# Designs tried in a protein design chat: VHH binders against q9h0x9r126to243. Part 1

Scores and structures below are computed, not measured.

Target 1, 118 residues: q9h0x9r126to243
Amino acid sequence: VVIMADSLKIRGTLKSWTKLWCVLKPGVLLIYKTPKVGQWVGTVLLHCCELIERPSKKDGFCFKLFHPLDQSVWAVKGPKGESVGSITQPLPSSYLIFRAASESDGRCWLDALELALR
Unless a header shows other numbers, all headers, positions and changes below count from the first letter of the chain; Kabat numbers aren't used for antibody chains.
F, E and O are the ipSAE of ESMFold2-Fast, ESMFold2 and OpenDDE, as the mean of both directions, binder to target and target to binder. V2 is 0.75 times the mean of E and O plus 0.25 times the DockQ between their complexes.
Where letters were taken out, [cut] stands.

## First folded at step 1 (VHH; framework vhh_etentamig_d1)

Design b1
Fold by ESMFold2-Fast, scan of step 1:
Structure b1 (fold): chain B 118 residues (1-118), chain A 119 residues (1-119)
Amino acid sequence: as target 1 above (118 residues)
Amino acid sequence: EVQLLESGGGLVQPGGSLRLSCAASGFTFSSYAMSWVRQAPGKGPEWVSGISGSGGSTYYADSVKGRFTISRDNSKNTLYLQMNSLRAEDTAVYYCAKDYEYGDAFDYRGQGTLVTVSS
């Protein structure tokens, strides 16, 4: 059951934004390069995460998923047994910072994530 | 060890100007974006302005756009904030920040410099 699926910009360790396809299901956030088959990047395990708003005048509506003990948020393998993929800019291991296209989109994502974090 | 040292704060009349400086050491200054963040008494931190490592891109909060100018001198490892047309609501401690992230504790923030705008 997909709760929400849309593109989000995710911040790499080099502080650049990468537009990725995000699919939210109960307990997990799946990240893909595009919505096409075989483009899986990683899966975030929501049971180990906390969610917080990260408002920014420079970057617009942002929010953060993070492990409160600074441990990895990533699943070891993907939904079809894929190993963790790579993107041009590395993603942090213990948190992710997201940038929504608008405040309205960001609020929808926060509400959906709070439901999925249950 | 990353070190940031802010200076230039003080008491100024509404409509006045101040220039803040931040001396950076312990890292390759030109490789990192830098920000100014302020915290008014009893309030949380507010991001004010940001500048890319090269100085080619600058960004401003809506509350200061058109009044403040951020700049840097990479040869001196120094960040600046020129503040014009100051208002009472600009009263705050101003912090220089490397790798600023809103809502979190500042990484490598300095001691801050107090700006008071009053008549």
Scores: ipSAE 0.000, ipTM 0.091, lowest interface PAE 17.7, mean pLDDT 76

Design b2
Fold by ESMFold2-Fast, scan of step 1:
Structure b2 (fold): chain B 118 residues (1-118), chain A 121 residues (1-121)
Amino acid sequence: as target 1 above (118 residues)
Amino acid sequence: EVQLLESGGGLVQPGGSLRLSCAASGFTFDDYAMSWVRQAPGKGPEWVSGISGSGGSTYYADSVKGRFTISRDNSKNTLYLQMNSLRAEDTAVYYCARDSYEFWSGDFDYRGQGTLVTVSS
């Protein structure tokens, strides 16, 4: 069951924002380059993660998923047994910072993620 | 400017041990997976071991599993390879390599100059 699916901007290690397609299911967040099937980037294991709001005057409504012991949040293989996906910008291993299009979109994402983390 | 500088190579007897180091500079070290790649005389490069940006995941080639240990100290921007129970077939130039990604992809965008390890009596 898909809880939520939409585009989010994710902050790369070079501090740039990349718009990626995010599919939230119970316990996992699947990240793709585009809304169409394929182009898998990575899968975040939510049982490893904590969620926190990260408001920014410059970047707007942001939030962070992170491993409290600074370990990888990523699944080793993709849903079809793919090895690590590729993206234009590298993503951090132990946390992800997301930027929502608006405060209302951000609140919807926070609510959905809190549900998925249970 | 991205720089990777290996050290710790040398001549060692079969059954001996060596610890290789790689000093990284010019980038945020924690954000990249790192690997050791070796090239034996007259052969192509062989991937040896990899470690995720956080150090939480490690990977080993079957030829070295149980003998080699990869680790990193992100506070010092340094990658390590502890090599135990060395064999003549471990003789190679060992290269520190930065993965293009924070988790192992096998796509390396930078390599160091290498350090020679010779296992011989």
Scores: ipSAE 0.000, ipTM 0.089, lowest interface PAE 18.1, mean pLDDT 79

Design c9
Fold by ESMFold2-Fast, scan of step 1:
Structure c9 (fold): chain B 118 residues (1-118), chain A 121 residues (1-121)
Amino acid sequence: as target 1 above (118 residues)
Amino acid sequence: EVQLLESGGGLVQPGGSLRLSCAASGFTFSKYAMSWVRQAPGKGPEWVSGISGSGGRTYYADSVKGRFTISRDNSKNTLYLQMNSLRAEDTAVYYCAKVYYVRGTYEFDYRGQGTLVTVSS
């Protein structure tokens, strides 16, 4: 069951924002390059994550998913059994910072993530 | 400002071992995953290994599984790559990178200067 699916800007290790397609299901957040012919970027294991709001005037409505013990939030295999073996997009391992298109969109994401985290 | 400084490369015979080091500064090292990427003569870059911020998770390319070991010392802001059972095809410049094992579209911007590993008989 898909809880929510939409584009979010995610901050990379280089502090740049990248627009990626995010699909939220119970316990996992799947990240793809595009919605139509999506290439898998990574899967976040929500059971190891905590969620915090990080609103800012400069960047708008932001929130953070992170591992409280600074361990990887990422699954080793993709949803179709894809193996890790190529590097393309630099995203942090123990946290992700998201920027929503609006405050309304951001609050919808927070509500959905709280549901998926349980 | 992110700085990465690789060392430990050199000339070794097939079957030999080397240990690479990467000294990191300019960011909170323990909060970011790190990777090793290599580029062989005449070829594009190949991801070799990755490690989580805490060191609790490690990842390896199929070409190096069982031979290479990635590790880190967060108290010293240092990343390591222990390379055993070296083969001629391991000959490359090895780079330390503040990037993760993610299938996306953009490349390394904060890659270190690299250290050359030559495996020959």
Scores: ipSAE 0.000, ipTM 0.111, lowest interface PAE 17.5, mean pLDDT 76

